# VH-VL binders against G-type lectin S-receptor-like serine/threonine-protein kinase SD3-1 (SD31), part 18

Target 1, 127 residues: G-type lectin S-receptor-like serine/threonine-protein kinase SD3-1 (SD31), of Arabidopsis thaliana (Mouse-ear cress) (p93756r25to151)
Amino acid sequence: EIQLGSKLVVGENTLWVSNNGDFALGFFNPPGLLNRFSIGIWFNSNSIPYDQRKVVWVAGAGVVVSDNSSYFELTRNGELVLFDSLLGVPVWNSKTNRFSVSSALLRDDGNLVLLKDREEIVWQSFG
Key: E = the ipSAE of ESMFold2; O = the ipSAE of OpenDDE; V2 = 0.75 times the mean of E and O plus 0.25 times the DockQ between their complexes.

## First folded at step 9 (VH-VL; framework fv_gevokizumab)

Design zb2 (from za6 with heavy chain S109Y S110G; at its last look DockQ between E and O 0.65; V2 from the best seeds 0.00; counts 0 for: pae E 2.2 > 2)
Fold by ESMFold2, look of step 9:
Structure zb2 (fold): chain C 127 residues (1-127), chain A 124 residues (1-124), chain B 107 residues (1-107)
Amino acid sequence: as target 1 above (127 residues)
Amino acid sequence: QVQLQESGPGLVKPSQTLSLTCSFSGFSLSSRGYYVGWIRQPSGKGLEWLAHIYYSGSTSYNPSLKSRLTISKDTSKNQVSLKITSVTAADTAVYFCARVRYDWFRGYYGMDVWGQGTLVTVSS
Amino acid sequence: DIQMTQSTSSLSASVGDRVTITCRASQSISNYLSWYQQKPGKAVKLLIYDASNLETGVPSRFSGSGSGTDYTLTISSLQQEDFATYFCQQYDNYPLTFGQGTKLEIK
């Protein structure tokens, strides 16, 4: 579903969405922080305002980036990387460069998984 | 038409608690997208942000005054209040309330509507 | 705390002039900056947000520019109603902080 090289950027209105549409992964501004942005997974319902949706997972347990050109990427090495463009460094990664990751999938249960060529789960957000 | 109006005591003695109320119309804190905040301006000086509160009750305070500040809301009356304990002459200022815009994806972006301000003088 | 500095406290100009007001942050604020207009007896008005976005209803003679630590408000052709105090405000990090203001006076 999510190919190597796929990227989300702060300030773009794009999300990674599960096949049935029930979950979304994207940047959000955590309440109480001033223009800081995290990557999270939440229930994707039009009937619930974004700031009331329950975030069920956050990359790096709440690690943030501070610039609107920062990004979240599934790298060609098979890592999920949260990159802060102001600091010029990654602030979190999945540490999966040795796992032969071929793709990622946001499942209909809200679990983000990284897959090996034979569709083996080698990393997951809920684990 | 969005409007905010401050009310306060005018004169407060040192060591007392200063209580301010912001009454607003044309929007509510029962819907997402806004904070209401307090800013002050001592005579001949710059502006100082004090606190703001979201519809959820989430609050943020200027850390230099946090132990003395309390912000609260009454959603049914469209009011936000600020209390400042143990006031001194340094708390003499014009006090403003303002609406602050917020978005889930972009964060905070401007205090788009202000009240006209209310003068509070601290003297014995 | 991020300190905002407006080094010019007052500026004299004539109707029709081009005016530039500057604001410097003590660290990069990633364009999270707004400009406000304050007149005696009137509510403060938001002019510019995110360094360069013109607020709805603000005349197009106002513009904002800059990046990093250095930001500028420009009025391309002054009108009589533009004589006021202008200040910048950062919202990159708490606490929210303001510049000291630049008073624009008629020459």
Scores: ipSAE 0.442, ipTM 0.793, lowest interface PAE 2.2, mean pLDDT 88
Fold by OpenDDE, look of step 9:
Structure zb2 (fold): chain C 127 residues (1-127), chain A 124 residues (1-124), chain B 107 residues (1-107)
Amino acid sequence: as target 1 above (127 residues)
Amino acid sequence: QVQLQESGPGLVKPSQTLSLTCSFSGFSLSSRGYYVGWIRQPSGKGLEWLAHIYYSGSTSYNPSLKSRLTISKDTSKNQVSLKITSVTAADTAVYFCARVRYDWFRGYYGMDVWGQGTLVTVSS
Amino acid sequence: DIQMTQSTSSLSASVGDRVTITCRASQSISNYLSWYQQKPGKAVKLLIYDASNLETGVPSRFSGSGSGTDYTLTISSLQQEDFATYFCQQYDNYPLTFGQGTKLEIK
């Protein structure tokens, strides 16, 4: 379970991983783009090169950032925010601040969910 | 120790295909983390990036030369090859291969080891 | 394509000097810049990556700085072995491109 205030930063090689390990969420360099990074979920198989792993979700349908200080955060207000440090602005937001989000969870099916009261799904990546 | 060594024909006639080979040691293109790329330098001029290939087989080419370039790898031999078709005098240069540091999470972050280069002259 | 311009093609200096080499990109390259050293008959050497990170094994007298479009390689106290040609290279966007080089010569 992902706590409010949790943050992923471009270049830090940190991931949010499902309990069964089958899916991972993190920054990645999409093929064909030089030093541009998306935040997404992929099938986490060690037998497959990263650039060939199946990506099942990308925040903002392919939004990219280009700075190593850029980050993806589950804010204290319960929003998923992709922040482009070069531009100095958020470039994607789940817009879930009104849903009383208490945590996030990357499910074993690859669905990222935002939870109210650690139970009720109020937002999901596959939705 | 990581090493790369270029080999080529030395002399190529116009309109022919230039074939170059980069033999490397100290690392493998069967493991993540590296591209092997080609760069050339005409005499007295700057460097020009040509292409690179990743361990997974992903490739990238300089758009100005893409139609004439083919980069490939033989992992079992620790070799990367570059072919340039329809060469002209403009392709006369020292050709370098280099190891490129790459990470899916970090991207490209430098050509950290280079070969010494091989001169290729295009002349009739 | 992103053009990389080194304003000085050649520079004369003496051992012990503080030397600065500049590189300008035609557009912002987000610190995706490397500096290389080239000597005749030797392999090109990576000095700095990501604008300011010193490559392992490179003497601390080398440093890189800059942001946006303007970047600088500095040698705090020039040594005899530092006379060479220096290139900047951007990797912000394809195609990868290099500066034309700055030849550092002995005065």
Scores: ipSAE 0.750, ipTM 0.912, lowest interface PAE 0.8, mean pLDDT 95
ESMFold2 (binder alone), look of step 9: mean pLDDT 90; pTM 0.932

Design zb3 (from za6 with heavy chain S31T, light chain N93D; at its last look DockQ between E and O 0.50; V2 from the best seeds 0.00; counts 0 for: pae O 3.1 > 2)
Fold by ESMFold2, look of step 9:
Structure zb3 (fold): chain C 127 residues (1-127), chain A 124 residues (1-124), chain B 107 residues (1-107)
Amino acid sequence: as target 1 above (127 residues)
Amino acid sequence: QVQLQESGPGLVKPSQTLSLTCSFSGFSLSTRGYYVGWIRQPSGKGLEWLAHIYYSGSTSYNPSLKSRLTISKDTSKNQVSLKITSVTAADTAVYFCARVRYDWFRGYSSMDVWGQGTLVTVSS
Amino acid sequence: DIQMTQSTSSLSASVGDRVTITCRASQSISNYLSWYQQKPGKAVKLLIYDASNLETGVPSRFSGSGSGTDYTLTISSLQQEDFATYFCQQYDDYPLTFGQGTKLEIK
């Protein structure tokens, strides 16, 4: 379970993973772009090379950030925010600051969900 | 062992299309994160990146020459081709192909293996 | 475009010397920089990637350093086989660009 304030940073090989380990969320470089990174969810199988793992979701479809310590954060206000530190601006957010989000979970089906009271889904990546 | 070798016409007339082929071994563009790219060097001058292509078919071109360049691949033959249209004397150079490493998390790395180069002269 | 400048086009040195070659980018490139060695009639050889990482099989006398806009290739004790032309190359943004080269010649 992903707590408020949790953060992924470009260049740090840190992932949010589902409970059974089958899915991971993290930064990756879309092929054909230099020094540009997206947040995605992919199958987390050790037997498949990373560049061949199926990406099942990408935040903000077509948005990218630079390597200048850009980050993806579940803010203390309950929003998912993708922030480009070079530009100094968020490029995408979940718009959930008034949803009383208490945590996030990457489910074993690959769906990233935001939870109210650790149980009620108030936002999801597949919706 | 990874090897790349360029093949080209040697001599081409102005206004024609220059066609180059990079044949490689020891790796494939059907799997794993590699690009193959083209770089040229006019006599006594520096290196100029032209284009590269990823195993997925994704391409990138030097914008200064983009309208004249086409890069393509034949994965089954382990070949990458470059075409340059409407050539002039300014296109006379040694042409290199090179393999480029790609990492899922960090991205494009560097040109880790190069061919020997092939000289192309554009002359009337 | 990001301009890469190697201010020294030619440098004379003797076997055993410590040699430094510099490269400056027109803007910060966040260590997305490689060093290459070129000899006549031979394939170009990658020496250093990500500014400071030694490529597998490259002798340990080669090292890279720097950050931001200023980068350096160092050869700690020059060997006969090290006389060549050295290029830096940035991969922070398209188009990929190279320095003009520094030719290292026997003194």
Scores: ipSAE 0.431, ipTM 0.792, lowest interface PAE 2.4, mean pLDDT 89
Fold by OpenDDE, look of step 9:
Structure zb3 (fold): chain C 127 residues (1-127), chain A 124 residues (1-124), chain B 107 residues (1-107)
Amino acid sequence: as target 1 above (127 residues)
Amino acid sequence: QVQLQESGPGLVKPSQTLSLTCSFSGFSLSTRGYYVGWIRQPSGKGLEWLAHIYYSGSTSYNPSLKSRLTISKDTSKNQVSLKITSVTAADTAVYFCARVRYDWFRGYSSMDVWGQGTLVTVSS
Amino acid sequence: DIQMTQSTSSLSASVGDRVTITCRASQSISNYLSWYQQKPGKAVKLLIYDASNLETGVPSRFSGSGSGTDYTLTISSLQQEDFATYFCQQYDDYPLTFGQGTKLEIK
C-alpha cells in the first residue's frame, strides 16, 4: 500500500512494486528518447532485460520529464502528480482530489488503484 | 580492469566497406547497464559519436551516418563490430570504441572507459 | 542536434595555475554533461560526469560546475601531466555531441 505523500524521484531510481512482485511502477526511458523519463507500469521479470520490458501503462500519453529531481507523487490531497522540476510545473495529474483518496495500491495484475477508506476503488490506471 | 581495444584495416579504398572490431575485457555485454559505442576523430578535429549497442542488442546511430552504419555484438567473444559502407576520404579518422554506463531508469551516464583508437585512412 | 561550443580552442598556462575551460550547449542539457581528457597515444579519460561528479580515480584538483547551457571544467592547480586536450560532451539527446576541444599547453 502506498501512503499519501509518497514520492518517486527520477534520480533515486526507486519503484513501487506490487505485493507479488510481478509489476513495478517507476520512471523509465521511453523508446527512442535519451534521458527523458515517463512514469509507467511494467511486468517485472528478471528474465527480461529492462530496456525490453513491456510497459503496460503510462501516466499521460507522451508525457515526459527530463530533470533528475522530477518526481511522481501521491499527494496529501489524494492526487497522482507527475512534476517536471526543470519546468517547475506538474505535467500530469490524476485529478482525484475530490474522491477522498486515502491510499494507492499497485495490484498484482498491474492495475494502479486509488482507494477511498483503504477499500473503495475511486480511480484506476486500467480504467 | 576494464579495457577496450580497436582493430581495423588501417587502409580502405573509397566506396569500400570499413569493418572495425572492438575487443573488450573486464566486463560483459551480458551485464545490464552497459553500452559499447564507437566514436571517431579526424586529424586535428573534434570527436564524433557514431553508434552504440546495448547489452540487450538495442542500437542507436548518428542520424547523419545511419544509412551507412551497422553496429553489432558478439557477446561470447566480448566483441562489438562496426561497419561503414561506401567510405570516402571524409571517413578518414581515428576510430575509438568506449564503454558507456547506462541505466534504463536513470538514463545515459558517460563513456567511462575508452580504447586507444585505431587509425583508418581512406585512400585510393 | 545539440551543438557544444568550447569558445577557447587553445589555452596556455603554467604549472600551479588555476585553469578554467568553458563549454556551452545550444540548448539546455540538464547537467547531462561530461568532461574528457585526451593525450596523444593514450586512451581518452573520463574526468567529470553529470556536470559535477568526479569520476573515480580522477584527482580532486579537477572539478565541474554549471547548469542549463553553460558548464565549466576547473583545474585548481595545474600539474605537468594535465597538459592535454579537454572535451565536453552532452548526453541529453541523440545524437551525442562533443565540443571542439580545448588544448591546454605549457606557457
Scores: ipSAE 0.025, ipTM 0.721, lowest interface PAE 3.1, mean pLDDT 91
ESMFold2 (binder alone), look of step 9: mean pLDDT 91; pTM 0.939

Design zb4 (from za6 with light chain D50A L96F; at its last look DockQ between E and O 0.05; V2 from the best seeds 0.00; counts 0 for: pae O 7.7 > 2, placed apart)
Fold by OpenDDE, look of step 9:
Structure zb4 (fold): chain C 127 residues (1-127), chain A 124 residues (1-124), chain B 107 residues (1-107)
Amino acid sequence: as target 1 above (127 residues)
Amino acid sequence: QVQLQESGPGLVKPSQTLSLTCSFSGFSLSSRGYYVGWIRQPSGKGLEWLAHIYYSGSTSYNPSLKSRLTISKDTSKNQVSLKITSVTAADTAVYFCARVRYDWFRGYSSMDVWGQGTLVTVSS
Amino acid sequence: DIQMTQSTSSLSASVGDRVTITCRASQSISNYLSWYQQKPGKAVKLLIYAASNLETGVPSRFSGSGSGTDYTLTISSLQQEDFATYFCQQYDNYPFTFGQGTKLEIK
């Protein structure tokens, strides 16, 4: 379970991982782009190099950030926000502040869900 | 002081491409919390948002016009450009560029500084 | 798209009057609402952002309120320089959309 206020930072190379470990959410370099990062979900396997892992979801359909201090956050207002620190602006937002999101969860099927009262799905990456 | 100023051809013939330029000062697109967008207003009518561009080159377009719109930037000149292809009389309007400010804490945006606008008339 | 409707296209008032302009969204916009003032020959001016926050430099006689789908801009005591057109705008979802405007005229 991902708590409100949780943040992934590009330079920290951290991930959110599903309970079964099969899926990870984090920053990656889109094909052909160096020093630029998207936030996405991929099948998590140590046998597959990062640059070859199948991405199953990308926030903002290919939105990229360009700074190592850029981050992806589940805000305390219950929104997923991708923020480009170089630009100083959000480049993607789930726009879910109205849904009383209490937490997020990367499901074992790779679906990232935002939950109300820790159980009601109010937003999902695959939806 | 933050300022934006639009420039355009004034008159464009139908089916041609309209090119607009927004020149700004007092800030940079690399400044934290800001990006630039275009808005237009037909005479006697409301405002219509057209597009945004970020410093990185990331863009956002109004879906109703996306196929005809291209927004770009020239960082060295502090300029943002907008092109509208295949114009018709419906594209006659005053075109504005504006700085958009983002409040990270609350997640709110606002167009806090606008240009005075430039009139573009599409006519044969 | 989210439709923004200002029920009054024009409003006549006198200096000193309390004026209220309403804006309704076709769906809840969660306070992602700004108010703007437009005068001929001048740049559009931001008055209120996030439904109720007064922009820096804007006189305190302006205020914003509302929630969900219904929002209001209030001028507590109308001044001569306040005669203008006022627009609401939602930025809850793309595309950003504006109300059709309310022209505030001298009675």
Scores: ipSAE 0.016, ipTM 0.652, lowest interface PAE 7.7, mean pLDDT 91
Fold by ESMFold2, look of step 9:
Structure zb4 (fold): chain C 127 residues (1-127), chain A 124 residues (1-124), chain B 107 residues (1-107)
Amino acid sequence: as target 1 above (127 residues)
Amino acid sequence: QVQLQESGPGLVKPSQTLSLTCSFSGFSLSSRGYYVGWIRQPSGKGLEWLAHIYYSGSTSYNPSLKSRLTISKDTSKNQVSLKITSVTAADTAVYFCARVRYDWFRGYSSMDVWGQGTLVTVSS
Amino acid sequence: DIQMTQSTSSLSASVGDRVTITCRASQSISNYLSWYQQKPGKAVKLLIYAASNLETGVPSRFSGSGSGTDYTLTISSLQQEDFATYFCQQYDNYPFTFGQGTKLEIK
């Protein structure tokens, strides 16, 4: 499970990974865009090289940030926020600050979910 | 061992279409790790980027020439083609193809292996 | 378009000299910059990527530095085979653009 306050930063070697390891969430550079990064979920099988792994979801349908320490955070207010540090603004959020989110989970089916009371789904990436 | 080789007509008359082929070996254009691009060097100095074709089939073109350029690929043949329509003497140049190395996580895009180039002259 | 300027079109130097070649971008390119070497009749060679990373197989006498808009290529002890034309190139935004080139000539 992903705790409130967790974040991923462009250029750091961190991913959020499902329990069985089959899916990962992290920054990637979309094809055809230079020096711009999206948050996405992809198949994370160890037998498949990164450049052959299929992306199954992208935050904001392809919204991008710069590489200047931009980040993706599950805020303590329960909101997923994609922040462009070069522009100094959020470019996407889950709009869940009032849903009593306690944690997030990247499920073994590749669905990123926000949980109330660590069990009730109040938001999901595939919704 | 990565190799790229350009082939083209050598001499083309004004107003015709210039067709170039890049044949390559030692890598696949079916993955996110590599693209192929075309660069030219007109007589004199300076390099001018023309186009890329990505592993996905998406293309990027130099906007100053975009209306005249078409890039395409055949991944089963390890080939990339470039067409330039309505050529003039200004299109006389050495034409290079190059592999672009792409980093999924860091976004580096550098032309790490080049062909030897092929001279194309546009003349009446 | 991002303009890349190499203010010096030619440099004269002797074997053993330390040489610097400069490149300026019209806007910040966040280290998305490569250096290339071109010799007549030879394939263009990538020397440096991401402003400062030495490409595999390039001699360690080559180095790159800089940030923002100002970048340099340094050859610490010039060898006979280093006489060539050097281009910088940005890949921060399309279109990819090159500097005009700096020809390094034997003095």
Scores: ipSAE 0.053, ipTM 0.668, lowest interface PAE 6.1, mean pLDDT 86
ESMFold2 (binder alone), look of step 9: mean pLDDT 90; pTM 0.927

Design zb5 (from za6 with heavy chain S109T S110A; at its last look DockQ between E and O 0.49; V2 from the best seeds 0.67)
Fold by ESMFold2, look of step 11:
Structure zb5 (fold): chain C 127 residues (1-127), chain A 124 residues (1-124), chain B 107 residues (1-107)
Amino acid sequence: as target 1 above (127 residues)
Amino acid sequence: QVQLQESGPGLVKPSQTLSLTCSFSGFSLSSRGYYVGWIRQPSGKGLEWLAHIYYSGSTSYNPSLKSRLTISKDTSKNQVSLKITSVTAADTAVYFCARVRYDWFRGYTAMDVWGQGTLVTVSS
Amino acid sequence: DIQMTQSTSSLSASVGDRVTITCRASQSISNYLSWYQQKPGKAVKLLIYDASNLETGVPSRFSGSGSGTDYTLTISSLQQEDFATYFCQQYDNYPLTFGQGTKLEIK
């Protein structure tokens, strides 16, 4: 489970991983772009090289940020925010700051969900 | 061992199309991991990037020559080709092909293996 | 376009010297920079990528440093085989661009 304040940063290569390990959420470079990174969810099989893994979701249908410590954060007010540190602005958010989000979870089916009271889904990546 | 070798006509007349082939071994463009690019060096001058192509067929071109350039690949033959239309004396150069690493997390990084280059002279 | 400047076109040094070659970008390139060695009659070789990462098989006397707009290739103890021209290249944004080269001449 992903707690409020949790953050992924371009260049640190950290991932949010589902409990069974089948899916990962993290930054990746869309091919053909220089110094541009998307947040995506992909199937995380050890037998498949990262460059062949299938991306099942991208934040904002493929919005991108630059490397300069840009980040993806579950903010303390319950929003998922993709922030471009070079531009100094958010480029995407989940618009959930008033949904009483308590945590997020990357489920074993690859769905990223935001939870109220750690139980009720109030936002999801597949919806 | 990874190797790239350029092949070209040596001499091309002005206004014609210059066709170059990069033949490579030790890797393929069948999956993610690499681009193949073209770079040229006019005599006594610096290096100029021309174009590159990814395994998917995705391409990028130097805008200064974009209208004249076509890069393509033949994955089954491990070849990448470059065409430059309407050549002039300014296109006289040594032409290199190079492999470029792509990393899922970092992206396009470095031209890690180069061919030895082939001289093309544009002359009447 | 991002212009890469190697202000010194030729540099003379002796075997054993510490040599520094500089490269300046016209804007920040966020460490998206590589260094190449070009020897007469030989294929161009990658030395350094991402500003500071030593390519596999490159001698440890080579190192890269810098950030933002200012980058440096250092050879800690120059060897006879290091006679070559050295180029920097940025890959922060298209078009990909190279410095014009620094020819290192061993005295």
Scores: ipSAE 0.660, ipTM 0.841, lowest interface PAE 1.0, mean pLDDT 90
Fold by OpenDDE, look of step 11:
Structure zb5 (fold): chain C 127 residues (1-127), chain A 124 residues (1-124), chain B 107 residues (1-107)
Amino acid sequence: as target 1 above (127 residues)
Amino acid sequence: QVQLQESGPGLVKPSQTLSLTCSFSGFSLSSRGYYVGWIRQPSGKGLEWLAHIYYSGSTSYNPSLKSRLTISKDTSKNQVSLKITSVTAADTAVYFCARVRYDWFRGYTAMDVWGQGTLVTVSS
Amino acid sequence: DIQMTQSTSSLSASVGDRVTITCRASQSISNYLSWYQQKPGKAVKLLIYDASNLETGVPSRFSGSGSGTDYTLTISSLQQEDFATYFCQQYDNYPLTFGQGTKLEIK
């Protein structure tokens, strides 16, 4: 379970991983793009090179950032925000501040869900 | 210790195919974190990036030369090869291979180890 | 393509001098810049990456600075072994491109 205030930062090699380990969410350098980074969910397998792992979801349908201070955050008000530090602005937002989000969970099927009262799905990446 | 060494024909005739080999040690292209690339330098001029290959087999080419370049790897031999077709006098240069640090999360960084280079002259 | 310009092709200096070499990109390269040292008969050596990070094993007299389009390599106190040609290289966008080089010669 991902707590409010949790943050991933470009270049820090930190991931949010499903309980069964089959899926991971984090920053990655999309193939063919030099030093540009997206936030996404992929099939997580040590036997497959990262650039060959199937990406099943990307925030903002391919939005990229380039600054190593950029971050992806589950904010205290319950929004997923991708922030471009170079531009100084959010470049993607789940727009879920009205849903009383209490936590997030990367499910074992690769679906990232935002939860109300730790149970009710109020947003999901596959939805 | 990481080392790279280029080998080539020394002399190639115009319109022929130039084949180069980079033999390396101290690391493996079966391991995450590296590209091996080719750079060339005509006499008295600057450096020109040609192509690189990732441990996964992913390749990238200089667009100006893409149609004439083929980069490949033999992981079992710790070798990376470059072929340049239809060579002309403009392809005369010292050819270098280099290791590049790359991380899927951190991106492309620097060419941290270079070979000594091998001179290739295109002449009739 | 991003053009990298080292306006100074050659520079004369003496041992002990503070030396600065400049590199300008045709567009912003977001600190994705490396500096290399080349000597005849030797492998090219990485000095600085990400504009200001000193490569392991490189003497602390070398430093890199800059942002946007303008970058500088500084040698705080030139040593005899530092006479060489220095290149900048951007890795902000493909194709990777290098400056023309600055040859540092003995005065």
Scores: ipSAE 0.792, ipTM 0.922, lowest interface PAE 0.7, mean pLDDT 95
ESMFold2, look of step 9: ipSAE 0.659; ipTM 0.842
ESMFold2 (binder alone), look of step 9: mean pLDDT 92; pTM 0.943
OpenDDE, look of step 9: ipSAE 0.777; ipTM 0.922
ESMFold2, look of step 10: ipSAE 0.302; ipTM 0.772
ESMFold2 (binder alone), look of step 10: mean pLDDT 91; pTM 0.938
OpenDDE, look of step 10: ipSAE 0.762; ipTM 0.918
ESMFold2 (binder alone), look of step 11: mean pLDDT 92; pTM 0.941

